# VHH binders against B3 domain-containing protein At5g26805, part 19

Target 1, 156 residues: B3 domain-containing protein At5g26805, of Arabidopsis thaliana (Mouse-ear cress) (q3e922)
Amino acid sequence: MIKSLFYTFLQTKHQEESNNSRDPNYPLFPQEIEIRPIAYFPWEIIKTLTTDEIISKFQLPMEKIRDTMLRHASEEDIYRTKFMSCETNILVKDLDTNTIHQGKLWKHPCENNFALRESWIEEFVKRRRLVVGMVVGMYWDFEACMFCFSVLDGRQ
Below, E stands for the ipSAE of ESMFold2; O stands for the ipSAE of OpenDDE; V2 stands for 0.75 times the mean of E and O plus 0.25 times the DockQ between their complexes.

## First folded at step 13 (VHH; framework vhh_5j56_2)

Design m5 (from k6 with T104L E105R; at its last look DockQ between E and O 0.25; V2 from the best seeds 0.00; counts 0 for: pae E 6.4 > 2)
Fold by ESMFold2, look of step 13:
Structure m5 (fold): chain B 156 residues (1-156), chain A 123 residues (1-123)
Amino acid sequence: as target 1 above (156 residues)
Amino acid sequence: QVQLVESGGGLVQPGGSLRLSCVASGASGFTFSRYAIGWFRQAPGKEREGLSLINPSTGGSTSYSDSVKGRFTISRDNAKNTVYLQMNSLKPEDTAVYYCVADLRYWSGEDYWGQGTQVTVSS
């Protein structure tokens, strides 16, 4: 389901720009390979929130996005992230509230990182009343094909 | 080591056309067809904008930004190590410095940029 959302975005974005179409790799299934890391600290992205995160955006490292969401992306899609503005829908699970939220992930061609912008503000900053100084974490869940989020260190 | 040289810029009236060229060169063993080539532009005081991309494989799958789709056409001639940007129906908003950029899939983290060519669209 999550893979179809991702493939649909990449296919749709490709179609919008070139009117070309390639079917997603239908043999790709989440449980084809069992990966069992031996890590006790899962947080791959840790950020102390500043004014920028509270009013504007949350950046996700391009390398992390490449190694997770774009792991099986076509060569054409990889090149597009370097040359064109790209967007995709993602799911982020808030582990603190056990809720799943949709974000829109953006990449500008001259930027190193992807970013959640309006969706980060609406779905996290406003909903969770996040403030400057809080520490948040994210990691990618390969089985669920989504990011997981938590507030790691609050003010209290 | 890849060198890119843009040419074909200039002054053109609104509604007019212009064709940009980007010629690539490199050391022995340089294989132009292995590079993805794109066109970017930047106007004074604005952020750089990606316009078009042509893939490294022969038969050139192409992509365009919404701002130029239907008006601009990217193409490549691998025998001449050249990528073209055909720009039709030009508008004053297309005024900018245009850059070509080359990237090799297996060499992450390093893009090769040309020095740019000025396009000015005015009455």
Scores: ipSAE 0.058, ipTM 0.491, lowest interface PAE 6.4, mean pLDDT 76
Fold by OpenDDE, look of step 13:
Structure m5 (fold): chain B 156 residues (1-156), chain A 123 residues (1-123)
Amino acid sequence: as target 1 above (156 residues)
Amino acid sequence: QVQLVESGGGLVQPGGSLRLSCVASGASGFTFSRYAIGWFRQAPGKEREGLSLINPSTGGSTSYSDSVKGRFTISRDNAKNTVYLQMNSLKPEDTAVYYCVADLRYWSGEDYWGQGTQVTVSS
C-alpha cells in the first residue's frame, strides 16, 4: 500500500466561523492517506512468477486462451490445436520495450494449460531479467492478433 | 464418464502394418457419435504427440500429423462405438504406446484417455 502525505487545506467549520481564515500561521495538518491504486485491470492474465516459470515455461490458463486467441476459432481448429498441433505460433508484444516477439504456445495433451517454453526463457526471462516474485500481465489484442506483455511489479 | 480401450498393438517388422482399435463405452446417455476421437502416441523419453483426429461435427473430417500423413488412416464405426487407426508402412520411429482420446466439447477439462497399446516396430 502506497502511503502518501495529504495536506488538507480545507477549513474546518470552526475556522470558517472564526473569520481568521487569513491567519498566515494556519497549521497545515499532514494526513497520511493510503492511496489505493485504481487498478485499471486491462490485464486478462496477471501472474506472480514462480520458480518453474523462470526456469522452464510460462503457464497460460486454458480458459484465457480459449476466450482470447481462440475465441473465434472453428471447432475443427480447436480440436486441431488440442489434439494435433499442440503448438501454435503467437506474437507477443512487450509493452515495456515496445518490441514484438515470436513465440510458440504449447499445449500438452495431458495438461489443461498452455505454456510458452523456449521463447519465454530466451526472449523474456533472460532478456528482461525476470525473477521469481515479479508480477507480469498479459492480455490479448484482438486488433493486432497478439498478446501484450508487461512487468507490473518488481521492475528493476 | 467415458471409458476407452485400445487394442491391436504388437510387434511388427519395418514396412509392416497394424490396425489399432479404440472402443468407447459410457454411462446412460452416452452418444459416441458426438465425440471427437484422436490417436496419440508416446515414445520412451519423448512427449506425447497427436497423430490423427476424426471430428463428428464436420461430417467426420480427419486430420493427420505430418509424421504419419499418407501412412496412417483414421476411421470410425459409430454403430460399434469404435475408432480405428490403420497404420501402414511402419517405421522403427513409430515405436510407442498408442492412446486414443475422446472429447465431447471444445475445451472440456475432461478428456477421456485409454490405457494405451504398445506398438513396436523392429527388425
Scores: ipSAE 0.468, ipTM 0.780, lowest interface PAE 1.0, mean pLDDT 86
ESMFold2 (binder alone), look of step 13: mean pLDDT 80; pTM 0.814

## First folded at step 14 (VHH; framework vhh_5j56_2)

Design n1 (at its last look DockQ between E and O 0.38; V2 from the best seeds 0.00; counts 0 for: pae E 4.8 > 2, framework grips)
Fold by OpenDDE, look of step 14:
Structure n1 (fold): chain B 156 residues (1-156), chain A 124 residues (1-124)
Amino acid sequence: as target 1 above (156 residues)
Amino acid sequence: QVQLVESGGGLVQPGGSLRLSCVASGASGFTFSRYAIGWFRQAPGKEREGLSLINPSTGGSTSYSDSVKGRFTISRDNAKNTVYLQMNSLKPEDTAVYYCVADLYPYGSTEDYWGQGTQVTVSS
């Protein structure tokens, strides 16, 4: 549990009643309070891994990519992702192992979703021994400009 | 809602040229100038590859893949609802089925429209 110092500026009712004079030098007494960590649910993408994802590529919902990584992308950049066989280099931080991996994001011309290729199989599926049915989570870190990845359910 | 028809493919010798055409048609309300048009190709046993794009929102800005840059030129004629791909200095490696694609993204559409494709064969 995280402990923090809380300064109570509020005079007790008794102090208010007894001290007619707003003493500007009223000593503030810090109180140590326990802060309950607020469960931060940062996961924007939660997926159960499919057979196809285990053997080929990780599917990323278009809407989620648009709202995160491509949120500030120019229209031209978005189109280049879909066209020109341009693969966008991305970084993926594996939160479970505290490692950063380079990947390529692309839009398959015949599919509606984006996909993470190349590094997905070697650096995630194999490295982490991912199997069908595991639940994984991802979110975009806007400050670090990278995806954060974690296995939420299954063998870590 | 959008139909695309490619034409202009054929057999050509190395170093030769071809000009592909993509004609778009649509139902009532179809506005060709709102669609980005691109060319893809797919060679046997290979994945479909994007080659060139002409973007309507940026005044018809064009983009090219490294594989065709300097050799291919994309252009459009909005009055004819047509996009062209001028292919010069063709190589055997350019042999593929060439596809036209129309996309209204990102202006509210996630649907891509594809043509049937036209065969381009570069051989001596």
Scores: ipSAE 0.193, ipTM 0.597, lowest interface PAE 2.1, mean pLDDT 84
Fold by ESMFold2, look of step 14:
Structure n1 (fold): chain B 156 residues (1-156), chain A 124 residues (1-124)
Amino acid sequence: as target 1 above (156 residues)
Amino acid sequence: QVQLVESGGGLVQPGGSLRLSCVASGASGFTFSRYAIGWFRQAPGKEREGLSLINPSTGGSTSYSDSVKGRFTISRDNAKNTVYLQMNSLKPEDTAVYYCVADLYPYGSTEDYWGQGTQVTVSS
């Protein structure tokens, strides 16, 4: 699941060191505390991996690419990405391993998404031993001008 | 709604030439000059390949894939609602079904208008 959500249960660390019998439910003592998780940001793309991601490609929505890499592209260039095969090199940071990987971003004329193809398989699926059912996330880092990747939930 | 009809395909020897045409029609208010028109092809067992693009007529620019640049020329005749693909120096690798595609909405469009395709075969 979303990794940041599990931090809301950190109270149990102090309970293991308590020997006070008069406070049997100290960490569980009823309190009116309402904390709503907001940790789902920054993930712009969240996918549960299917066979396609394991054997072929990872798709990035056109809107995200347009708003980042293509933010200054002319109308003519945008039409070109729709009608022509396009490829360009990008960087993807794996936040779990703190490593940066070169990816080749590809646009197939018949699809509304850009995709990482061979580089996704080699640099992520194989390297990280990704399997069907895992949940991964990606977002664009404006300061570093690269995508960031993490495995958000591994299946059991 | 836009309908596209390709024609001009056929059998040709390597090194030969063909001229494909794509005729567009639509309901009342259809304005052909506002559409970007592109040509694609698909050979059996292969993914579709984008070949050429002509932008809406206000700017008139054209683009070509590296596989056809210098051999193919796209043009449009807005008075006839027609886009042409002049194909020179044809190779066996150009054998495919050729499609034209019209697009008015480069963003957010869920449907492009496609023709039914015309077969081009380059064989000795």
Scores: ipSAE 0.144, ipTM 0.568, lowest interface PAE 4.8, mean pLDDT 75
ESMFold2 (binder alone), look of step 14: mean pLDDT 81; pTM 0.815

Design n2 (from k6 with E105W W107S S108G G109E E110Y; at its last look DockQ between E and O 0.41; V2 from the best seeds 0.00; counts 0 for: pae E 7.2 > 2)
Fold by ESMFold2, look of step 14:
Formats: C-alpha cells, sequence, structure tokens
Structure n2 (fold): chain B 156 residues (1-156), chain A 123 residues (1-123)
C-alpha cells in the first residue's frame, strides 16, 4: 500500500489533469487518503532489503536526496554530484530504537544514486540484525535536518 | 536524440596546451542552453574521472576537479551549441580519452555522451 500511496499521490495530480476514463495506465481508485492521515510518518523511501543492502550498501534515490537534504543546495552544487565524486556526513534517526547514527553519504559520478556504505552495515544491518526481505522506510525531517529510519515489515 | 562530438585532441609535449571543443546537435525541441555540460576523461586501466562542469546558461557558473583546477578552463558558446575545454600546462598524467557529456537536472544518469577525443601528452 505504501508503494501504491506514493504512486497514487503523484498520479492523482496527473489524473486530475486528464480524463480518468481515458487513462487506463493510471489507477482510478485514489490512495491519497493515507497521505493525509499519515502526515506524521510519510515514507519517502521504501525498500525491500536485498543481498546487496545486507552485505554492502544502502542506496538512496538521487531524486529523493535532491528533494530533501539538497533542497536548498545551489543548482551548481547539485550538478557537482553528477560530475564529481562527493561525500558528506548525515544523521539518521532510528525511530524504532530512538537513537541517532552518523552516516557517510557517497555519490559517485557514474552511479545513479547516493549510497551509505560502511556505516549502513555497522550502524543498521549489524546493530538491527537486518535480513533480506525486510521492508525499511526512510523520510527526511526538515526541522531536525536528518533522515528518519524504521523497519516497516519484519520488525523484531 | 542529442549528439555530442568532441574535437581538438592530439599529441602535445608536456607543458603544452590544447583546446577541446564539444559541439552539440539535436532534433526537434533541442535547447542547448538547458543542459549542464561537463568533461570526463578515462585513461587506460583507470575509471572515468569527472574534470569540469558548466551550468545551464542561467547561473553560468563553472567547477573543476582538484586534478585540473588552475590549468583547465571550461566555457560555452550557446550561439554555436559548443562547449570548450582549454587545457594548459599539460602533464603526461593528462593522457586520456576526453568525453563531453550533457545532462538534464532531473536524471540520475548522464543523458548524453560524446564519442571521445584522444589527448596524448608525451615527452
Amino acid sequence: as target 1 above (156 residues)
Amino acid sequence: QVQLVESGGGLVQPGGSLRLSCVASGASGFTFSRYAIGWFRQAPGKEREGLSLINPSTGGSTSYSDSVKGRFTISRDNAKNTVYLQMNSLKPEDTAVYYCVADTWYSGEYDYWGQGTQVTVSS
């Protein structure tokens, strides 16, 4: 549902611009109601953990980072993330344990997404004993200037 | 589709200069000034390395990697759909195939790459 919620939310503006009966590739049934009642836990990133996330790194979609952490970055700074390798320190709050963890966020010019690497493994995979198939969520907290993390399915 | 063609590569002695050109062309709706244009290079056995960037025409700012700061200068001529890379004080370590790239803001990938032009700096 969470995947349907994000898809339908973006699509409902599109559906309102087009005739719903003439747009069969977009679902007519609205899912936006959960966005409104869930203003307190809006998941912008939802992932089912794969082997790569368990052994190596957690990828964060470029567009999500641009819309949140880099919202106020200059256009030049954002373009630098596409042409030059860069890294920055971020904070991630684990909502399930109420703890804050420092991560090093990497972006390489030939990769589509940002990634947490060693800190993801140590601070989350090992600490939380995450396994393949668990569903995790992240969202950006604008007041605290950090990401918030939770295990959405498969929580211990 | 957008096509990029590099030129101006060649053989040069250490300490010399070259100017690379990247000419862009596109079909219907192509607007060169909307693209950020950058330069990458790749030497044999090495990963591709980002060198410099020039923003879309609004803003117009430039940036450089540490390896080329002070030696290379990027510029663009939107009337000619062209971006230039002036390379001064060339070193043998600058030997590589040089690629220009064009990109839109909203893609996680570089949208278009040139074919590359060889630069060889040899004593």
Scores: ipSAE 0.026, ipTM 0.418, lowest interface PAE 7.2, mean pLDDT 74
Fold by OpenDDE, look of step 14:
Structure n2 (fold): chain B 156 residues (1-156), chain A 123 residues (1-123)
Amino acid sequence: as target 1 above (156 residues)
Amino acid sequence: QVQLVESGGGLVQPGGSLRLSCVASGASGFTFSRYAIGWFRQAPGKEREGLSLINPSTGGSTSYSDSVKGRFTISRDNAKNTVYLQMNSLKPEDTAVYYCVADTWYSGEYDYWGQGTQVTVSS
């Protein structure tokens, strides 16, 4: 449990009743409070790995990509991404191993999703021994400008 | 209800030129000028690839793939709901079915595809 110091600026009812003197130098006593960790559910993408993903590429929902890494992209850049099959370099942080990996995000013109290619098989599937049926999570870290990846269910 | 119809394809010799047209027609609520229009092609046994893009509105910015840059020119006429692809200095490698696409980023998916027009470059 994380302990934090909380400064109560509010005089207790008893202190208000007893000390009519607006003493500007009233000592503030820090109270140590226990902060319950708020379960942060950062996962924007939760997927069960399919056979195709294990052998080829990791599929990323279009809407999620649009709302995250492309959120601040110019209209021109967005259309170029869609129409020119432009591969974009991205970073993926594996939270389980605390490693950063470079990958390429690609939009196939005949598919409705983005795909993480090239690095996916070598640096994730093989490295992490991912198999069909595992549940993985991803979210975009706006501050670090990278995806964060974790295996949520299955062999880590 | 919106349809894209490509035309202008055919057989041409290497070094020749073709001009493709894509005409959009459809529902009363369709505003052509709001859509980005682009061209894709698919050669036999190859993946479909994007070639050129023109952004919405008259005078929209244009983009080209490296494979066609300097040879192809995309333009649009919003009054006619038409986009053109001028193809110069054609090569045998340009042989493919060419598709017109209309899209807004808002939908996340490609909104409309044409049926495609065959372009064959052969001596």
Scores: ipSAE 0.527, ipTM 0.834, lowest interface PAE 0.9, mean pLDDT 87
ESMFold2 (binder alone), look of step 14: mean pLDDT 81; pTM 0.825

Design n3 (at its last look DockQ between E and O 0.04; V2 from the best seeds 0.00; counts 0 for: pae E 9.6 > 2, placed apart)
Fold by OpenDDE, look of step 14:
Structure n3 (fold): chain B 156 residues (1-156), chain A 124 residues (1-124)
Amino acid sequence: as target 1 above (156 residues)
Amino acid sequence: QVQLVESGGGLVQPGGSLRLSCVASGASGFTFSRYAIGWFRQAPGKEREGLSLINPSTGGSTSYSDSVKGRFTISRDNAKNTVYLQMNSLKPEDTAVYYCVADRSYWPGEYDYWGQGTQVTVSS
């Protein structure tokens, strides 16, 4: 448990009664408080890897892509993404290995999802020895403008 | 309902040219000029891929995939509710069913309208 010092400006009732309230130099009383770590769940995408994902492409939900990497994209770039099967170049940081990989997102014209292709197989499935049933997580880092990836369950 | 009808496909020799047309027919209230129009193709055993896009309005910006850039040209005639794809220097690899697609939004999602497709075959 993380202990932090909390400075209270509030006088205890006893202190209020004893101390002349007009002293501008009223001492701050540090109180040690236990801070419960707020479990930060940064994962926007949590998926159990399927057979198709292991052999072909990693599926990314449309809604998550809209809310993350496309949020600040230009209209022109979005058009290209939608119509040109233009593989949008993205960066993916593997948090487990602390490596950055270039990937391409592809919008399947007949599916309501994006897919990470090409780099997914070589840089993730093979490199990390991903198998069906593993649970992986991803989130968009708005500051770094990249996805962050981690294997959440099934780590050998 | 708005319908897209492709035409102009056929058999052509390598190095040849074709001009595809996509005509939109719509119900009352359909404004063709507000739609982005794109061409997709699907070869046997391959995924459908986007080739070219023309943005809404007269003189809309155009985009091309690397595979067709410099060979294909997309254009539109809003008065005729028609989009064209001029295909030059055709290659056997261009053999596919070509689809016209229209969407009023640039935002990723479902497309508003698809054509039925037209077959293009490039063979010696």
Scores: ipSAE 0.690, ipTM 0.905, lowest interface PAE 0.6, mean pLDDT 88
Fold by ESMFold2, look of step 14:
Structure n3 (fold): chain B 156 residues (1-156), chain A 124 residues (1-124)
Amino acid sequence: as target 1 above (156 residues)
Amino acid sequence: QVQLVESGGGLVQPGGSLRLSCVASGASGFTFSRYAIGWFRQAPGKEREGLSLINPSTGGSTSYSDSVKGRFTISRDNAKNTVYLQMNSLKPEDTAVYYCVADRSYWPGEYDYWGQGTQVTVSS
C-alpha cells in the first residue's frame, strides 16, 4: 500500500505545522488524504548534471517555473518571455549545507527553460565540487520564496 | 569582443530549403564552445523573433520555437567556430533578416553578441 508507506514517512499536517522538521525533502501538501510515492517526494526538478551545467548554467524547465515561481504571471507575460531576455535575482537554499545563495535567473529567447547562470558556477558547482553525472533536486518553497537544492546522488 | 558573420541567405520559392551559416571569431582566448548560439529573425515592422538555440559544447542541446520546430535544424561545428541553420519547407512567412546571436554563459555581466544579419526572402 503506497498510502500506508507514506503514513510512516510523512507527519500529519498538524504535526508538520507544530514540528521543526529537519527533512525538507519530504513533501508538504495542504491535503491530509493525498497518496504520495515513496522517498523524497518534494522534488519538482530532478536532474543529472551534464557538461553544460558544470561549465555554463543550470537549466530550469519552463513547465516547472510556470507552475511555481510564475503561477501568478499572465499567459501573455509568459509568452513574452519566449522572445525577450529576462533577468532576475532569486534565492536558492542549499539544504545539504543549510546555506542560502543568490542565483541569477534568466530566460533565453526560444528556450522552454529558464536558467541559473553567473553565480551558479561559483556558488554551487565550485563550492560543492559538482561533477557531471551527479543527480540534484530542486523545489520551490512558496513561503520562503526561494528554490531549495540538494545533491540526491553523488555518482560520478 | 565576439564577431559573428552570417551567410547563406537569398531568394527561394515556397517549399524550398536554405542553409544559413554563422561563423564566429574573437580575440585571443576566445572559446567558441563556451557560447550558446541562437538564430533570430526580424521582418520590417515586426518584433525580433527567436527561432532556435544550441547550447554550449559539442552536441549541445537544442531548442526551437513552435513556428519552426520540425522544419528548421540547428547544429554546430566547434572546430570551425560555426553554427548552421538548416531551413526546410520554407514559407512566405519566413521572409526576414536572420541574425546569429552568441550568449556568453561563463562571463557574468556580458551581453549577447549579434551578427549583421542575412536576408532570406521566400516568394513565388
Scores: ipSAE 0.007, ipTM 0.152, lowest interface PAE 9.6, mean pLDDT 72
ESMFold2 (binder alone), look of step 14: mean pLDDT 81; pTM 0.830

Design n4 (from k6 with A27F S28T G29F F30S T31S F32G N55S P56G E105R; at its last look DockQ between E and O 0.52; V2 from the best seeds 0.00; counts 0 for: pae E 2.1 > 2, unsure alone 59.2 < 65)
Fold by OpenDDE, look of step 14:
Structure n4 (fold): chain B 156 residues (1-156), chain A 123 residues (1-123)
Amino acid sequence: as target 1 above (156 residues)
Amino acid sequence: QVQLVESGGGLVQPGGSLRLSCVASGFTFSSGSRYAIGWFRQAPGKEREGLSLISGSTGGSTSYSDSVKGRFTISRDNAKNTVYLQMNSLKPEDTAVYYCVADTRYWSGEDYWGQGTQVTVSS
């Protein structure tokens, strides 16, 4: 538990009653407060890596893509992405190494899910020595317009 | 259940024209609804590619791939619940099985596909 000092400027009832409230040298009383860490889990996508993902492509659920990077896309853009634009360039920030990687997001017309191709094997699987069974997380950074990636479990 | 049935495919000479039809059942084309109907094709040994789509928006927004832009035209007849693909200036590279696809729930993850119709462009 993280301990922090909280300085209260509020006068105690006793201090208020003692008419010394106008003393510019009123002592601040530090109180040690235990701060509970708020676990922020921003991960929109959490996956256990499969054999197929290690050797080929990283699968991204359609719903998650729609609700994140395509959240503000027009209806027409959505349909174009679905039916005509099968691939788009994306950026992926590896939070563990603080590096940015360019990739291609692909959606086959006959498949529901998206897939990260091209850069996945070289810049993630090999570079990070990813293996089957590791748990990875991704979320969309709306401000930076990129995915953020991290290995959540199985870090070597 | 939504069903799509393609027709109009066949053999045509280079420079010729064909008109494909896609009749939908189990789903009604209504203006202002969130749906899209599109045409795909798949040539032997190639991946399936999207060619054109028309949305259920008021006015029927249309889109075309670069490969067919200026040659193909997508349209709809609400009364007949049919989408058409007018294909002009056909080329041998247009030879493929053509499929109609419908998204009836605004990218819900479930698309409906027809069985396809063969288009062959050959001299």
Scores: ipSAE 0.513, ipTM 0.816, lowest interface PAE 1.0, mean pLDDT 86
Fold by ESMFold2, look of step 14:
Structure n4 (fold): chain B 156 residues (1-156), chain A 123 residues (1-123)
Amino acid sequence: as target 1 above (156 residues)
Amino acid sequence: QVQLVESGGGLVQPGGSLRLSCVASGFTFSSGSRYAIGWFRQAPGKEREGLSLISGSTGGSTSYSDSVKGRFTISRDNAKNTVYLQMNSLKPEDTAVYYCVADTRYWSGEDYWGQGTQVTVSS
């Protein structure tokens, strides 16, 4: 899904967190306007693919997973995830091909990286003919509960 | 400089008990702070296994892996800046090097590892 970004423009008066409308019969001046950004750049995770990622697994830094998929997890769940093994199924939408793929996200106890393993190789590397040096991007869509993926740079 | 020093390992009979200690320096345990201390082990030829953790965020919340739940107890003594792992009903499969690990930055950087202490459960 495409988001419309907008910037609130007030001709006069702005209240911090007031829950009041000053005049229900206000003139046709919108309180919010749609402002499209000069560039749409949603990528929360950007990686240049290495040999290991082409042959074995796609590594995702724990900071990125913590700040995306786990953003709303409790502190107790964050620590439990860190100190103990974690394996979970996820969905990844390839925005370039408009297809949805499944993967298993895995982590060793007290490591700072998550990884997609065999499913990454089968569903992405082989399917998309990914090679070392390509740059890929991912972001987490909270409404769809999946990552969104695209190849950002890698023409050969 | 955060430093962790484990002690209390050794040889013990099956069914016996040991208490491991992890003394921290360069970091002070206190309730309500964002940190976690955990115990891990690794036996020769096997993958590293997370056993338990204790955090400062809410009264020292604790968690255990299924392999040790009910037999091992993690606790802390803030006055001594020490975390303990009480290990009861020890079995030969508990034989491993045990490590204390501290996360003082809420999973946002380098962790601190102890040197490890050997625990051997044998008749």
Scores: ipSAE 0.407, ipTM 0.771, lowest interface PAE 2.1, mean pLDDT 78
ESMFold2 (binder alone), look of step 14: mean pLDDT 76; pTM 0.782

Design n5 (from m1 with P56S S57R; at its last look DockQ between E and O 0.40; V2 from the best seeds 0.00; counts 0 for: pae E 5.4 > 2, unsure alone 63.2 < 65)
Fold by OpenDDE, look of step 14:
Structure n5 (fold): chain B 156 residues (1-156), chain A 123 residues (1-123)
Amino acid sequence: as target 1 above (156 residues)
Amino acid sequence: QVQLVESGGGLVQPGGSLRLSCVASGASGFTFSRYAIGWFRQAPGKEREGLSLINSRTGGSTSYSDSVKGRFTISRDNAKNTVYLQMNSLKPEDTAVYYCVADTEYYSGEDYWGQGTQVTVSS
């Protein structure tokens, strides 16, 4: 548990009753308090890896992509991506290894989901020794303009 | 809810021209002007690729892939619920099945596809 110093500016009832003197120099005593870590669940995408994902491409739900990396894209850019360019370059940060990887986000015209291809197999499946049944998480970092990846359950 | 029918495909010599049509129809309440219409093609053994788009939401803005830019022209006639693809200077590599697609609400709605029309460019 993380301990922090908390300065209480509030006089205890007893101090208010006893010290009528608004002494501007009333000593503030720091109290050590235990801070419970707030579990941060940043994961927008949580998936159990399938056989197809291990051998081919990582599937990304359309809704999640739309609500994250494409959130601020112009309508024209979205249409261009959909109709003209089925691929876009993206960055993926592996949080477990603190490495950044280039990848291509691909949208097949006949499929609803996006897919991370090319770099997925070499830079993730093989590099991280990912296997079927592992649970992985991803989220979009709006500040860094990249996906963040981590293995949540299984071999790290 | 939307049906698309392509036509105008056929056999043409290199350097020739074709004009494809995509006619849209829908149930009651169908408004053609709400749909962006695009053309795709798929050659044997290749993935389907986007060629051109006309966006009704942005006043009919058009886009083209690099492979067809300068040769193909997309246009629409809202009165006829039809989108056209004028294809000029055709090449053998343009041989494919051509599909039209209608889309509303980009990446949020269902895409509607036609059955496709065969275009063959051969000497």
Scores: ipSAE 0.037, ipTM 0.443, lowest interface PAE 4.0, mean pLDDT 83
Fold by ESMFold2, look of step 14:
Structure n5 (fold): chain B 156 residues (1-156), chain A 123 residues (1-123)
Amino acid sequence: as target 1 above (156 residues)
Amino acid sequence: QVQLVESGGGLVQPGGSLRLSCVASGASGFTFSRYAIGWFRQAPGKEREGLSLINSRTGGSTSYSDSVKGRFTISRDNAKNTVYLQMNSLKPEDTAVYYCVADTEYYSGEDYWGQGTQVTVSS
């Protein structure tokens, strides 16, 4: 379930920043509850993470990719993504950590989903310690030409 | 709905050639020239691989994967509702079941698939 939270504990966010500096006085998990606001429901993709997403890849629906990243692509290019293996580099901004990560977006022939594969595991699952049952969100930032990512619900 | 029937597969020696055919048919009102048509293949235990595409809506443009570019040629005959895949200089790694696929809508429709035809490249 997606929850909208309008309050963020400033000291909790501050402690997370300090822990990234290897300060032993600031434990990471499971000591505190993170409250993360989601503003105005911008999320075009909302997923409860499955085992496959933890071990392999994060899937992005073709309809969402077409409406955003590929909105100016020719009809030929769209059909090429249907019949051919396609790879491209994209940027994904983690809104929770204010960091930008490069992802390799891949499409399997004759499927309606694109996927982030190796980069999803290294840059998100491992880095953010994602587990099955967490809810994440993504939306496309038209001005920056990148996806934006957040963990929306870390509790099952 | 659209039905696709592949033919032309078989056993061939390395370096040989085969021509696959994909014949499309449909209910009343079926219009073959509104479909993008492609070929893909799958060997046992391997992921599906897209090989070639012909898109009649874009001036007859064709596309090929790197693995077959220069060896395979896709073409279509709209009078016969048929797409062909000419496969030259065949290699053992080309051994697979070959499928043609027609796509009416690339994000909201359902793909139409042939039954597949076996191609085996072996001495």
Scores: ipSAE 0.096, ipTM 0.484, lowest interface PAE 5.4, mean pLDDT 75
ESMFold2 (binder alone), look of step 14: mean pLDDT 79; pTM 0.801

